# VHH binders against Protein FAM237B (FAM237B): the designs that were tried, part 10

Target 1, 88 residues: Protein FAM237B (FAM237B), of Homo sapiens (Human) (a0a1b0gvd1)
Amino acid sequence: DFEFQKGVLASISPGITKDIDLQCWKACSLTLIDLKELKIEHNVDAFWNFMLFLQKSQRPGHYNVFLNIAQDFWDMYVDCLLSRSHGM
Key: E = the ipSAE of ESMFold2; O = the ipSAE of OpenDDE; V2 = 0.75 times the mean of E and O plus 0.25 times the DockQ between their complexes.

## First folded at step 7 (VHH; framework vhh_7yz9_2)

Design f4 (from c13 with T105L; at its last look DockQ between E and O 0.65; V2 from the best seeds 0.00; counts 0 for: pae O 6.6 > 2, unsure alone 64.2 < 65, grease 31.3 > 24.2, SAP .874 > .668)
Fold by ESMFold2, look of step 7:
Structure f4 (fold): chain B 88 residues (1-88), chain A 122 residues (1-122)
Amino acid sequence: as target 1 above (88 residues)
Amino acid sequence: QWQLVESGGGLVQAGGSLRLSCTASGFTFSSYRMGWYRQTAGNEREWVAFIYSGGSTTYADSVKGRFTISRDNAKNTVYLQMNSLKPEDTAVYYCAAKTYSLWGLPSSYDYWGQGTPVTVSS
């Protein structure tokens, strides 16, 4: 569910809902599972369920982990968009 | 005014180690993704390692397992630990800051340091 996935980040960047590239979204989600060595199923829904869990957790460090992963996701996503416009 | 200042380069024997540092001046360091690049005379700059603002790292195949990039946001500093150095690692090493972010900051130009030379002798 793409609307669910977008909603997880919208709480920290309300404009994120516009003109999303699904190919880049999927690729960056899956790549972060690997780079962060997350112990979850290797699929996009699992990644965003994990992100929601971190975002809503009451444990002190979980929100910081959420923000770090979300920031890396967005930076990778923007790189993916630029790569598609530059033919990389 | 942004500045990137590299240090830690020098002459080293093959198999040796060096640690490069790059210190940034500015409030927004923690929102930047940082990288190390290197260049030999007459060639284009080659990407070496990259660290995202959230801590994720990526490496060129030629350095993977030997080099480690890290950052200390409190000191506005990015590091490159270079182990098991080889003569082919000889280059001028540059740090760079890249500014694409979802945190509401506008896109800006890439920032580059002046470089720190590294020479690895056989």
Scores: ipSAE 0.017, ipTM 0.434, lowest interface PAE 6.2, mean pLDDT 79
Fold by OpenDDE, look of step 7:
Structure f4 (fold): chain B 88 residues (1-88), chain A 122 residues (1-122)
Amino acid sequence: as target 1 above (88 residues)
Amino acid sequence: QWQLVESGGGLVQAGGSLRLSCTASGFTFSSYRMGWYRQTAGNEREWVAFIYSGGSTTYADSVKGRFTISRDNAKNTVYLQMNSLKPEDTAVYYCAAKTYSLWGLPSSYDYWGQGTPVTVSS
């Protein structure tokens, strides 16, 4: 559910209101599971459920982790879009 | 006003190590993806490694396990630790920056340094 996933980032990224590129979105989500060594299932839904968990968590540090991952996701996602637009 | 200055290049024997540095000036680079590219004469510039603003890294397959990219935002510096160097790693290495922000708009332009040469002898 990409609308749900977009909702996770919508509060902190106005750009997410735009139509998403599904390939870049999925690829970046999965890549970040590995890059951040997240202890979750290796699928897109698990990643965004985890992101939602961090976002809503009341534990100290979790929101900062959320922001860190969200920033990396955005950077990677935008990079993916730009790369594809250049035929790479 | 924005500048990237690479350093640390030189001659090294195969199997050796080298550490490149790239220092940014003019602006803080905390919101930039930083990366390294390399280029040999007559060939296209190829990407080597990227480090995103949040600290995530990605590497070209040819350098995975040998190169490590890192950043120090307090020093506006990105590093490339190159281990187990091979002759095929010989190239001019360029530092690049691209702004990607959670709050910002996409930008397709990269800022480049002047490059630092790396020569790996057999």
Scores: ipSAE 0.015, ipTM 0.342, lowest interface PAE 6.6, mean pLDDT 85
ESMFold2 (binder alone), look of step 7: mean pLDDT 79; pTM 0.783

Design f5 (from c13 with F50R; at its last look DockQ between E and O 0.66; V2 from the best seeds 0.00; counts 0 for: pae O 6.1 > 2, unsure alone 64.3 < 65, grease 24.5 > 24.2)
Fold by OpenDDE, look of step 7:
Structure f5 (fold): chain B 88 residues (1-88), chain A 122 residues (1-122)
Amino acid sequence: as target 1 above (88 residues)
Amino acid sequence: QWQLVESGGGLVQAGGSLRLSCTASGFTFSSYRMGWYRQTAGNEREWVARIYSGGSTTYADSVKGRFTISRDNAKNTVYLQMNSLKPEDTAVYYCAAKTYSLWGTPSSYDYWGQGTPVTVSS
């Protein structure tokens, strides 16, 4: 559910309200599972369910982890968009 | 005002190690994606490693398992730890920066340092 995934970031990033490149979105989600060594299923839905879990968690440190991953996702996603626009 | 200054290059024997540093001045780089590139005379600049603002890292296949990129936001510095160096790693190494922010407008422009030479002898 793409709209659900957008909703996870929408609360902290107004830029997510614009149209999303599905290819970059999926690729970055999966890549971050590996880069962050997340102990979840290797699929896009699992990644964003995990992100939602961290965002809503009351455990100390979880929100900071959420922000860290979210920032990396945004950086990678934008990088993907820019690379594609340049034919890379 | 923005400036990137690389350091740590030099001559090293094959199998040796070297640590490069890149210090940013005139701007905080906490919201920047940082990277290392390398270039030999007559060839295109080659991407080596990248570290995002959140700390995630990626590497070129040619350096995976040997090089490690890291950053210290308090020092405005990005590092490249190079282990198990090979003669083919000989190049001028450049530091680069690009702004990506969860809260701001991303930049499509890269900033570059002057480069630091690395020579690996066989």
Scores: ipSAE 0.016, ipTM 0.361, lowest interface PAE 6.1, mean pLDDT 85
Fold by ESMFold2, look of step 7:
Parts: sequence; structure tokens; C-alpha cells
Structure f5 (fold): chain B 88 residues (1-88), chain A 122 residues (1-122)
Amino acid sequence: as target 1 above (88 residues)
Amino acid sequence: QWQLVESGGGLVQAGGSLRLSCTASGFTFSSYRMGWYRQTAGNEREWVARIYSGGSTTYADSVKGRFTISRDNAKNTVYLQMNSLKPEDTAVYYCAAKTYSLWGTPSSYDYWGQGTPVTVSS
């Protein structure tokens, strides 16, 4: 569900949820599964379930992995937004 | 005061290899997405490769399979390994740093190096 997906990042950046571009959100989620070679289903919901798992995990290394992937997602997402504004 | 300094450019024959380096100072290197761009005379700078702060990499289609970007956060350095070079890879190569901070300290500055020339001869 898109609402829980937004919630995963909003917990560390509350202003992030305004005017989300769903196409960029989906594309960046799927791309990170490939780039990070995640062993999960190639599916947006699977990606964000994995992110939530890392975020809530009690293992200290998992939160650092979460933060690294979240920052990479955000950089890719903003790049996607800027690309779409060209030609719009 | 921030700096990005490229090195490793030069003259190489077609089919050869070069490794470019870009060393950063004056900012928190590990928080930045790093990229390589190139420019030929009379043209705009063209994106070549990008490595995100978390280690993910992306490449322009024209260099996929031939170029590899990597980073060493301990040395504040990003690398571009260029293999199977072609005359069309001739350009001035620029290192760039950027981030769209997700956390409560937003930053969106673009930092650029001075460029390092690469010439690939037939």
C-alpha cells in the first residue's frame, strides 16, 4: 500500500510526503532491488516491506543499511523528478 | 573550503585503459553522491557515471560494460576505471558531488572539479 510506503520515509523526514510522483517512486524502488541485488521479489511492496523490516530491526547494522538505501532512493527519486520536469 | 581534484588523465591508444581519480576535501564526502561527466569542445557536459552515497552505481549507455565507478570513503576518493577506450571517449572529464539530503539538514549544492583531459588516439 502506498500509504505505508510513504510512512517508512516520513518517519525520518515528515515533509517528504507532499506531491509524491508515483511513477518515479515505483521506478526507483524497483531499480534499487536490482542495484543492491536484494533477495526479494521484484515488486514495489516487497521493497518497502524490506525497508520497514530494516528500519524496525533490533540488529544495529540493519538500521545503517536502511539509512544507506533510503538516501540512495531519495537521490534517485529527486533525479527522476527533475528528469520528468524536462519535457513536461 | 571545499575542493574536488581530478587526476589520471592523459593520452592512450584505442583499446587501452585509464583510471581517473577524484579526491575531495572540505565537506563530508561520505554523504555525497559522486559522478563523472565529460565534455568535448562546443558541447554541453555529458553525464557518464554516478555512485550514490550508499554505493549504488549507474552508467550512461555509451559506457556500460567498459567503465566502472567506485568510491573509497576512507580516502575521500572516487574512481573511474575506463577500459576498451574509443576515440569518441576523448573529452575533458569532470568529477562532481551532489546530494539531496533526506534528513533534517537539507543540502543540494553541486561541486565540480577542474577537469582532467583524456585523449584516445587511433
Scores: ipSAE 0.314, ipTM 0.672, lowest interface PAE 2.7, mean pLDDT 85
ESMFold2 (binder alone), look of step 7: mean pLDDT 79; pTM 0.794

## First folded at step 8 (VHH; framework vhh_7yz9_2)

Design m1 (from f3 with T58Y; at its last look DockQ between E and O 0.39; V2 from the best seeds 0.00; counts 0 for: pae E 2.9 > 2)
Fold by ESMFold2, look of step 8:
Structure m1 (fold): chain B 88 residues (1-88), chain A 121 residues (1-121)
Amino acid sequence: as target 1 above (88 residues)
Amino acid sequence: QWQLVESGGGLVQAGGSLRLSCTASGFTFSSYRMGWYRQTAGNEREWVAFIYSGGSTYYADSVKGRFTISRDNAKNTVYLQMNSLKPEDTAVYYCAAKTYTLGSVTSYDYWGQGTPVTVSS
């Protein structure tokens, strides 16, 4: 499941395939379900299945939504990593 | 021609409150995470709070429970409500708009000019 999740973002930025902090990854995935009020099951796999759906969609508006959510996810994820590393 | 303009700073007694605001122009405000930083003379800027485009908030431990960050995307404005102020909160407060490049920690940064806050005992 996790390799699939990484693959969804790696298609637009291969650097995402590097070492991943699973706790931050899971927390940010679940948080975005809530923030975006997505009508999906509340679990990490459901979030990334939805992201894949948007990414593969032939509708150009769906791809813009995918990119927006992917960028928000990455911003939250990096902040999570930095918070754990800097110990503030 | 992007711009971030802070306001609301000033002098306040310890235990008091201030509300800072920061108004953005020249970029798509709603797509950026917004943050507040502060700096005292001779030190690096330190992080205070972030709010994501979707509304998630994060705070430095030193301000948790006292400060609240919020945003109004319709007004291109981010706010910092600062309660129970202490003399150690004295600093120049900077508004920032940031986003990280996917797959890296490299960020795109826009910064305001700062608004001074002085908290006296």
Scores: ipSAE 0.183, ipTM 0.615, lowest interface PAE 2.9, mean pLDDT 83
Fold by OpenDDE, look of step 8:
Structure m1 (fold): chain B 88 residues (1-88), chain A 121 residues (1-121)
Amino acid sequence: as target 1 above (88 residues)
Amino acid sequence: QWQLVESGGGLVQAGGSLRLSCTASGFTFSSYRMGWYRQTAGNEREWVAFIYSGGSTYYADSVKGRFTISRDNAKNTVYLQMNSLKPEDTAVYYCAAKTYTLGSVTSYDYWGQGTPVTVSS
């Protein structure tokens, strides 16, 4: 669910309520599973469920992990948008 | 006023190693994607490796498994460990910083002056 995914990231970036590029969103979600070596299913839903888990976790360090992944996601997502717009 | 200063370039034999460093000043280092590019005379600058602000790394296919990018935010420094160097890795290597604003699709690039790397056969 795309709206659910946006909701998870909205806690860090309220601007995410805008229309997003689904292709970039999906690609970055999947890429981060690999780059962060996340032990989850390799699909977009699993990634954002994991993000929600980290966000809501009471375990020390999980929120920082959430923030790091969320920041990377946004950076990569913007990179994707920029590369698409410039034909890169 | 921002600045990126590369160091660590030099001459090495094929199969050798180098470690490049790039020290940043004048901006919030931890909020930037840091990366390395390389350029040879007469050719376009090509990206080599990125390390995003959250720590994720991304590599060009030509350097995967040989190069490692890392960052030390406390030192405002990004590194490029280059192993198993090949003659085709010969280039001027440039450090770059890109910032992304959460909630907006905006970015700004900063560049260093470059450090030369020569790999001999």
Scores: ipSAE 0.461, ipTM 0.753, lowest interface PAE 0.9, mean pLDDT 90
ESMFold2 (binder alone), look of step 8: mean pLDDT 80; pTM 0.795

Design m2 (from f3 with V105I; at its last look DockQ between E and O 0.78; V2 from the best seeds 0.00; counts 0 for: pae E 5.1 > 2)
Fold by OpenDDE, look of step 8:
Structure m2 (fold): chain B 88 residues (1-88), chain A 121 residues (1-121)
Amino acid sequence: as target 1 above (88 residues)
Amino acid sequence: QWQLVESGGGLVQAGGSLRLSCTASGFTFSSYRMGWYRQTAGNEREWVAFIYSGGSTTYADSVKGRFTISRDNAKNTVYLQMNSLKPEDTAVYYCAAKTYTLGSITSYDYWGQGTPVTVSS
């Protein structure tokens, strides 16, 4: 459910309402599971469920973790789009 | 007006180590992807390592396990720890910053002047 996933990221990226590139979105989600060594299932749904968990958590530090991952996701997502646009 | 200044390059023997530094000024350092590229004469510039604004890192296969990129936002500095250096690592190393506009698919690159690294056999 990409609409759900976009909703999670909307708090930090107002432009997320724009149509997403599914390939880049999925690839970046999975890549971040590895790069951040997240202890979750290796799938896109698990990643965004985890992101939602962090975003809504009242535990100290979780929101900062959410922000860091979200920032990385956006950077990587833009990189992916730009790379594809240039045929890279 | 932005600036990136690299330092730490030099001559080392194969198997040795170097630590490069890149200090940024004139922009919001913490919101940029920082990275290192390298270039040899007559060849295209190749990426070496990136550290995204949220701290995730990625490496070219040729340096994975040997190089480590890190950043200190309080110092506006990105580092490249280079261990187990090889002659093929010889190059001019460039620091780069990439801007991502939130909500827009746009980016802009800033580049340093480069610092030379020579690894002898």
Scores: ipSAE 0.704, ipTM 0.864, lowest interface PAE 0.6, mean pLDDT 92
Fold by ESMFold2, look of step 8:
Structure m2 (fold): chain B 88 residues (1-88), chain A 121 residues (1-121)
Amino acid sequence: as target 1 above (88 residues)
Amino acid sequence: QWQLVESGGGLVQAGGSLRLSCTASGFTFSSYRMGWYRQTAGNEREWVAFIYSGGSTTYADSVKGRFTISRDNAKNTVYLQMNSLKPEDTAVYYCAAKTYTLGSITSYDYWGQGTPVTVSS
């Protein structure tokens, strides 16, 4: 459970991000490294360091890439949460 | 008024290919996860593939390597390229749209009317 990881996502959406499901958070982070073929180490911290880099970069387009990956992450994370809560 | 309209279904020989299309109207297509499901008579709908709003894709094991989902946000259209078709792929194929508001746990589902696909041996 890493507070800076939560902070990265919360900075683009001030909505409800109360309790994080660590299993879903980790699974979705690692899955996105594979699906997006990111050139980073395959671990959760590396994913969120990369996301933070994109978010804070001043290069044109990096924030748009950040937002696209964040949207996919959140969609996947919410699917994971709902699956654990409702038995999909 | 929202609408999802599938097209491209039909009769094809085993080993052949089809490309399904699903065109959306009445909502902001680029914000939605789009997917394909299929259903045979007397069975529950089965997930086939999703393409997330940011472009990531995921597939059911039974279609990996044979089917490719893609989207064209400018045309509000999602596609399913179906190659190396087998008789067991015979079904009615439905497109679906879901959204999750970023930072909020809310989900929405929209479904098309379906397009039938028959794969003959």
Scores: ipSAE 0.077, ipTM 0.439, lowest interface PAE 5.1, mean pLDDT 79
ESMFold2 (binder alone), look of step 8: mean pLDDT 79; pTM 0.790

Design m3 (from f3 with V105F; at its last look DockQ between E and O 0.71; V2 from the best seeds 0.00; counts 0 for: unsure alone 62.6 < 65)
Fold by ESMFold2, look of step 8:
Structure m3 (fold): chain B 88 residues (1-88), chain A 121 residues (1-121)
Amino acid sequence: as target 1 above (88 residues)
Amino acid sequence: QWQLVESGGGLVQAGGSLRLSCTASGFTFSSYRMGWYRQTAGNEREWVAFIYSGGSTTYADSVKGRFTISRDNAKNTVYLQMNSLKPEDTAVYYCAAKTYTLGSFTSYDYWGQGTPVTVSS
């Protein structure tokens, strides 16, 4: 669910949970499945389950992969928000 | 102090190729999403491509399949390989470093001076 999804990033930035635009959140999640060619189901919950897996994994390097994808997601998400705020 | 230095612009015939480079200093290059924008006289800057810090790439529809963005974090350099150039690609091309702090709207936004590209018929 969405609260779970926000929780994954809240571990990095506790303030993230306030006012999330769901359309941008979902669109960017799905886009990253495609761009990163992730071998998961093409849906938002699958993306965030994968992100949690990387975050909690004990294998070396998985946390760095998590942070890399999270940064890509956030940059993409904020651009989406700004385009909607400028609306026009 | 940060710096972005573009190179590789010039005059090229339609159908030709050109490779732009942008070398960064004064900030942690590998942490930034790098991008290329272009601008023609009298118009707003147009986004061309991004390469995200995690390696994802995105392109404007007008350049998909013709342009390729890449980065070499060891050299602090981002590239734009431009193939199958058209006269419509004539513009000043700007390198940019743009990122937000994870979980916030705090932004970091650095720009180069631009390198002109002219594509002749």
Scores: ipSAE 0.594, ipTM 0.799, lowest interface PAE 0.8, mean pLDDT 88
Fold by OpenDDE, look of step 8:
Formats: sequence, C-alpha cells, structure tokens
Structure m3 (fold): chain B 88 residues (1-88), chain A 121 residues (1-121)
Amino acid sequence: as target 1 above (88 residues)
Amino acid sequence: QWQLVESGGGLVQAGGSLRLSCTASGFTFSSYRMGWYRQTAGNEREWVAFIYSGGSTTYADSVKGRFTISRDNAKNTVYLQMNSLKPEDTAVYYCAAKTYTLGSFTSYDYWGQGTPVTVSS
C-alpha cells in the first residue's frame, strides 16, 4: 500500500506525492529496519506501520525518532534514485 | 562558502588504529549526509562509510566491523575510527558532504582536500 506509506511521509515531505520508484522505496524501507535495528517484522508494511506509530505517539522522543528515520529514508531514497539514474 | 577539512591521517603499522576527523563550515551540517571516501594513485575513489542526516550508518564491505563513522553536529565534525588497519587501507581519505532536501531530489556534493593514511606491513 504505497499510498498509505506516502501519506505517512507526506506529513514532513509534501513532494512525496509524486510518483515513487517502487524498487528504491522498498529497498530503503527494508535497509532502515536493519540500520536502525528496529524490532519489527522485516517487511515494508511493518516499517511504515512503525513509522506511523512513532508519528502519532504521544510519548516523548517518539516524534524525534520518526523525524530521524524519515530523514534517513529520504536521503537513502534519493541516493537510490540517483544511483539508478547514473547506472551506479 | 563551504569548507571541509580532514585531519588525523598518518603512518601506522598493520593492526593499528587511526581516528580521522572532518570539520565542516559554511553550511547546515546537520542536514547533510556525511561520509568518507578513499583513493589510491591510479584508481577510482571508493566510498568507505556514510552517516546520513538522521544518523544511520553504512559501510563498505571491506571496512565493515573495523571502521566506525560518527558525527557531532554541535562541532560540525564527522569522524572515522579505523581499527585493525591493513596495508590495503592505505589511501588518501576524503571527507564528503551530500545535500538532501525533503521533498526534493536535488543533491550537491562537497569534498575535502584529503588526508593520507599509510599502513605498513
């Protein structure tokens, strides 16, 4: 459900309403599960459900965690797009 | 105007350690992916480690488990802790910054002048 996932990220990046590269989107989502050592199921849906959880959480610090992961995701996603565009 | 200045390079014996530093100025450090590359004469520059703006880190397979990248945004500095150094780690190490903007696909690269690392056998 990429529309749902885009909706989660759209709260901090309105530009995400554009068409996404599914391969890069999936790869970055899964990679961040490992890099951030997230204790969730290793799939794209679980990642974005977790992101939504953090975004909506009332616990102190969760929103900052959301922002950090979201920043990393965007950086990695753009890296992926650029790499593919240049044949890297 | 931006600047990246590396330091910490030098000569070490195999198995030794070095800690490289890169201090940035002239841009919003915290919003950049910071990283290290290395290059030997006659070869292409290869990436070593990245630390993204949100703090995630990634490493080339050749240095994984031996090198650690970290950043101190308050000091505008990124570090590369290099342990268990090998002769094949000998290279000029370059600090790099890449800009990402949420909602934008634009990027821009900044480079330091490099710091040499020599690992003797």
Scores: ipSAE 0.681, ipTM 0.853, lowest interface PAE 0.7, mean pLDDT 91
ESMFold2 (binder alone), look of step 8: mean pLDDT 78; pTM 0.792

Design m4 (from f3 with G35A; at its last look DockQ between E and O 0.29; V2 from the best seeds 0.00; counts 0 for: pae E 7.0 > 2)
Fold by OpenDDE, look of step 8:
Structure m4 (fold): chain B 88 residues (1-88), chain A 121 residues (1-121)
Amino acid sequence: as target 1 above (88 residues)
Amino acid sequence: QWQLVESGGGLVQAGGSLRLSCTASGFTFSSYRMAWYRQTAGNEREWVAFIYSGGSTTYADSVKGRFTISRDNAKNTVYLQMNSLKPEDTAVYYCAAKTYTLGSVTSYDYWGQGTPVTVSS
């Protein structure tokens, strides 16, 4: 559910309202699971459920973790879009 | 007028350690991916490590497990901790900021002047 996932990032990225590239979105989600060594199931839904969990958590530090991961995601996602646009 | 200034290079023996620093100015540091590259005379520049704006990192296979890239956004500084140095790590190390403009689908790097690292046997 990409609309749900976009909703998770809506608070941090105004550009999330733009149509997404599904391939880049999925690839970046999975890549971040590995790069951050997240202890979650290795799939896109698990990643965004985890993101939602962090975003809504009242535990100190979780929101900052959410922001960092979200920022990384956007960074990677934009890079992926640019690469695809160049045929790379 | 983006500017990157590297420091920390020098001569070390094999097995030694160095910590490189790169201080950025003229742009919103925290918004951009930073990277370290290295280059030897007569060879192409190769990437060493990237750190995304949110802190995720990736490394070239040749340095994985030995080098650590990190950033301090409050200081506009990116670091490269180099441990277990080898003679083949000898190079000029460059700091780069990876920039892009989504609307124009353009991307490019801003580069520092480099800091030399020499690892002796």
Scores: ipSAE 0.712, ipTM 0.858, lowest interface PAE 0.6, mean pLDDT 91
Fold by ESMFold2, look of step 8:
Structure m4 (fold): chain B 88 residues (1-88), chain A 121 residues (1-121)
Amino acid sequence: as target 1 above (88 residues)
Amino acid sequence: QWQLVESGGGLVQAGGSLRLSCTASGFTFSSYRMAWYRQTAGNEREWVAFIYSGGSTTYADSVKGRFTISRDNAKNTVYLQMNSLKPEDTAVYYCAAKTYTLGSVTSYDYWGQGTPVTVSS
């Protein structure tokens, strides 16, 4: 669910709910599953469930992994937005 | 003052390989996302590949499986290994450094001067 997915990042960036590009959001989520070799189902909901798990986990190091993946996701997402806007 | 300097371009036959290098100075290289773009005459620059601050890589569909981006943070250098080159890959290749922060659509680009690549039939 998209509102759930946005909620995962809202705790570290409260302004994230503005004009979201769903194509870029989906593409970046799926690409990170492949690039990070995550052992999860290859779908967007699975990615964000995994991110929530890392965010709420009390196991040492999981929050650092969450932050690393979240930063990579945001960087990829913004690049996707910029690449699409240059086609006008 | 910052600099990005590309090298490794040249003339190569179709099916051949080239390795481009881009060396950075004047900024904290390990914190930046690095990219390669290319431009043909009369057209806008197009994205080729990124290597992200966390180490992830992504590629344009047209080069996936043939090109590999990598970085050596100790040498402040990003590379583009180009294999199975086609005449359509002929372009000026540019190195770029970009930075973004969570929750902000802010970007600023540092660009190199470009290195020409010509792939002959």
Scores: ipSAE 0.013, ipTM 0.266, lowest interface PAE 7.0, mean pLDDT 78
ESMFold2 (binder alone), look of step 8: mean pLDDT 80; pTM 0.801

Design m5 (from f3 with L102F; at its last look DockQ between E and O 0.69; V2 from the best seeds 0.00; counts 0 for: pae E 2.4 > 2)
Fold by OpenDDE, look of step 8:
Structure m5 (fold): chain B 88 residues (1-88), chain A 121 residues (1-121)
Amino acid sequence: as target 1 above (88 residues)
Amino acid sequence: QWQLVESGGGLVQAGGSLRLSCTASGFTFSSYRMGWYRQTAGNEREWVAFIYSGGSTTYADSVKGRFTISRDNAKNTVYLQMNSLKPEDTAVYYCAAKTYTFGSVTSYDYWGQGTPVTVSS
């Protein structure tokens, strides 16, 4: 559910409502599972379910983890878009 | 008025180690992707390693397992630990900062002046 995934980030970035490149979105989601060594299923839905979990968690530190992953995701996503646009 | 200043370059023998540092000023360091590039004379600059603002790291295949990038936001410094150095690692190493804005596909790059690394056989 792509709209659900966008909704998770919309809380910190209203601009995410814009059109999203699905390929970059998926690739970055999966890459972050590996880079952050997340103990979840290796699929896009699992990643964003995990992000939602962190976002809504009342456990100290989880929201900061959410923010860090979200920031990395956006940085990587923009990198992906720029790379594709320039043929890199 | 931003600035990136690299340090730590030098001459080492193959198999040796170096630790590069890059200290930033004039911008909000913690919100930037920091990275290292390298360039040899007559060749294009190639990326070596990135550390995103949230802390995730990525490496070029040629340095994976040998180099480690890290950052200390309190010191506005990014590091590149280079182990098991090879002659082909010889290059001028450049520090780079890249800005991202949530919800916007925009970026801005800052570059240091570079620090030379020479690995002898």
Scores: ipSAE 0.735, ipTM 0.874, lowest interface PAE 0.6, mean pLDDT 92
Fold by ESMFold2, look of step 8:
Structure m5 (fold): chain B 88 residues (1-88), chain A 121 residues (1-121)
Amino acid sequence: as target 1 above (88 residues)
Amino acid sequence: QWQLVESGGGLVQAGGSLRLSCTASGFTFSSYRMGWYRQTAGNEREWVAFIYSGGSTTYADSVKGRFTISRDNAKNTVYLQMNSLKPEDTAVYYCAAKTYTFGSVTSYDYWGQGTPVTVSS
């Protein structure tokens, strides 16, 4: 499940870091379900299945939605990483 | 080259409202997470609210329910609507634009000059 999740982002960025913080990854995934009011199950796998759907969709605008959510996710994730490294 | 210019600060009585504005130029505003921070004398800057490029918003616990961040990409402007103001909200408020390069921790940061807000008892 986690290798699948990383694969969704790695396909668009070779710069994914080698040491993913699982706590931050899970927290940011779940937070975005709430913030974006996504109509999906409230779990990490559901979020990344939705992201893959958007990424592979051929419908107009879906890829741009994917990119916007991915950037928001990354910004939140790095904020989480930095808060943990400074506070831990 | 780039600028972030805040406005809307001033003196207000407790319980009152202010709307801060921050207008951006010289970068692609719609691509950035915009945020507000505040700082009191002798303390570090405190995060207040973010609005992400995709429209998601997050707030510090101390302002939830009282402050609302929004953006107007056509005007390159981010707003902070501040309601039910308290004396402890007194600070210099800074507008910031920040994003991380996707897949890394390298960031691109822009900061405004700050706009003072004083909430009288």
Scores: ipSAE 0.303, ipTM 0.640, lowest interface PAE 2.4, mean pLDDT 84
ESMFold2 (binder alone), look of step 8: mean pLDDT 79; pTM 0.792

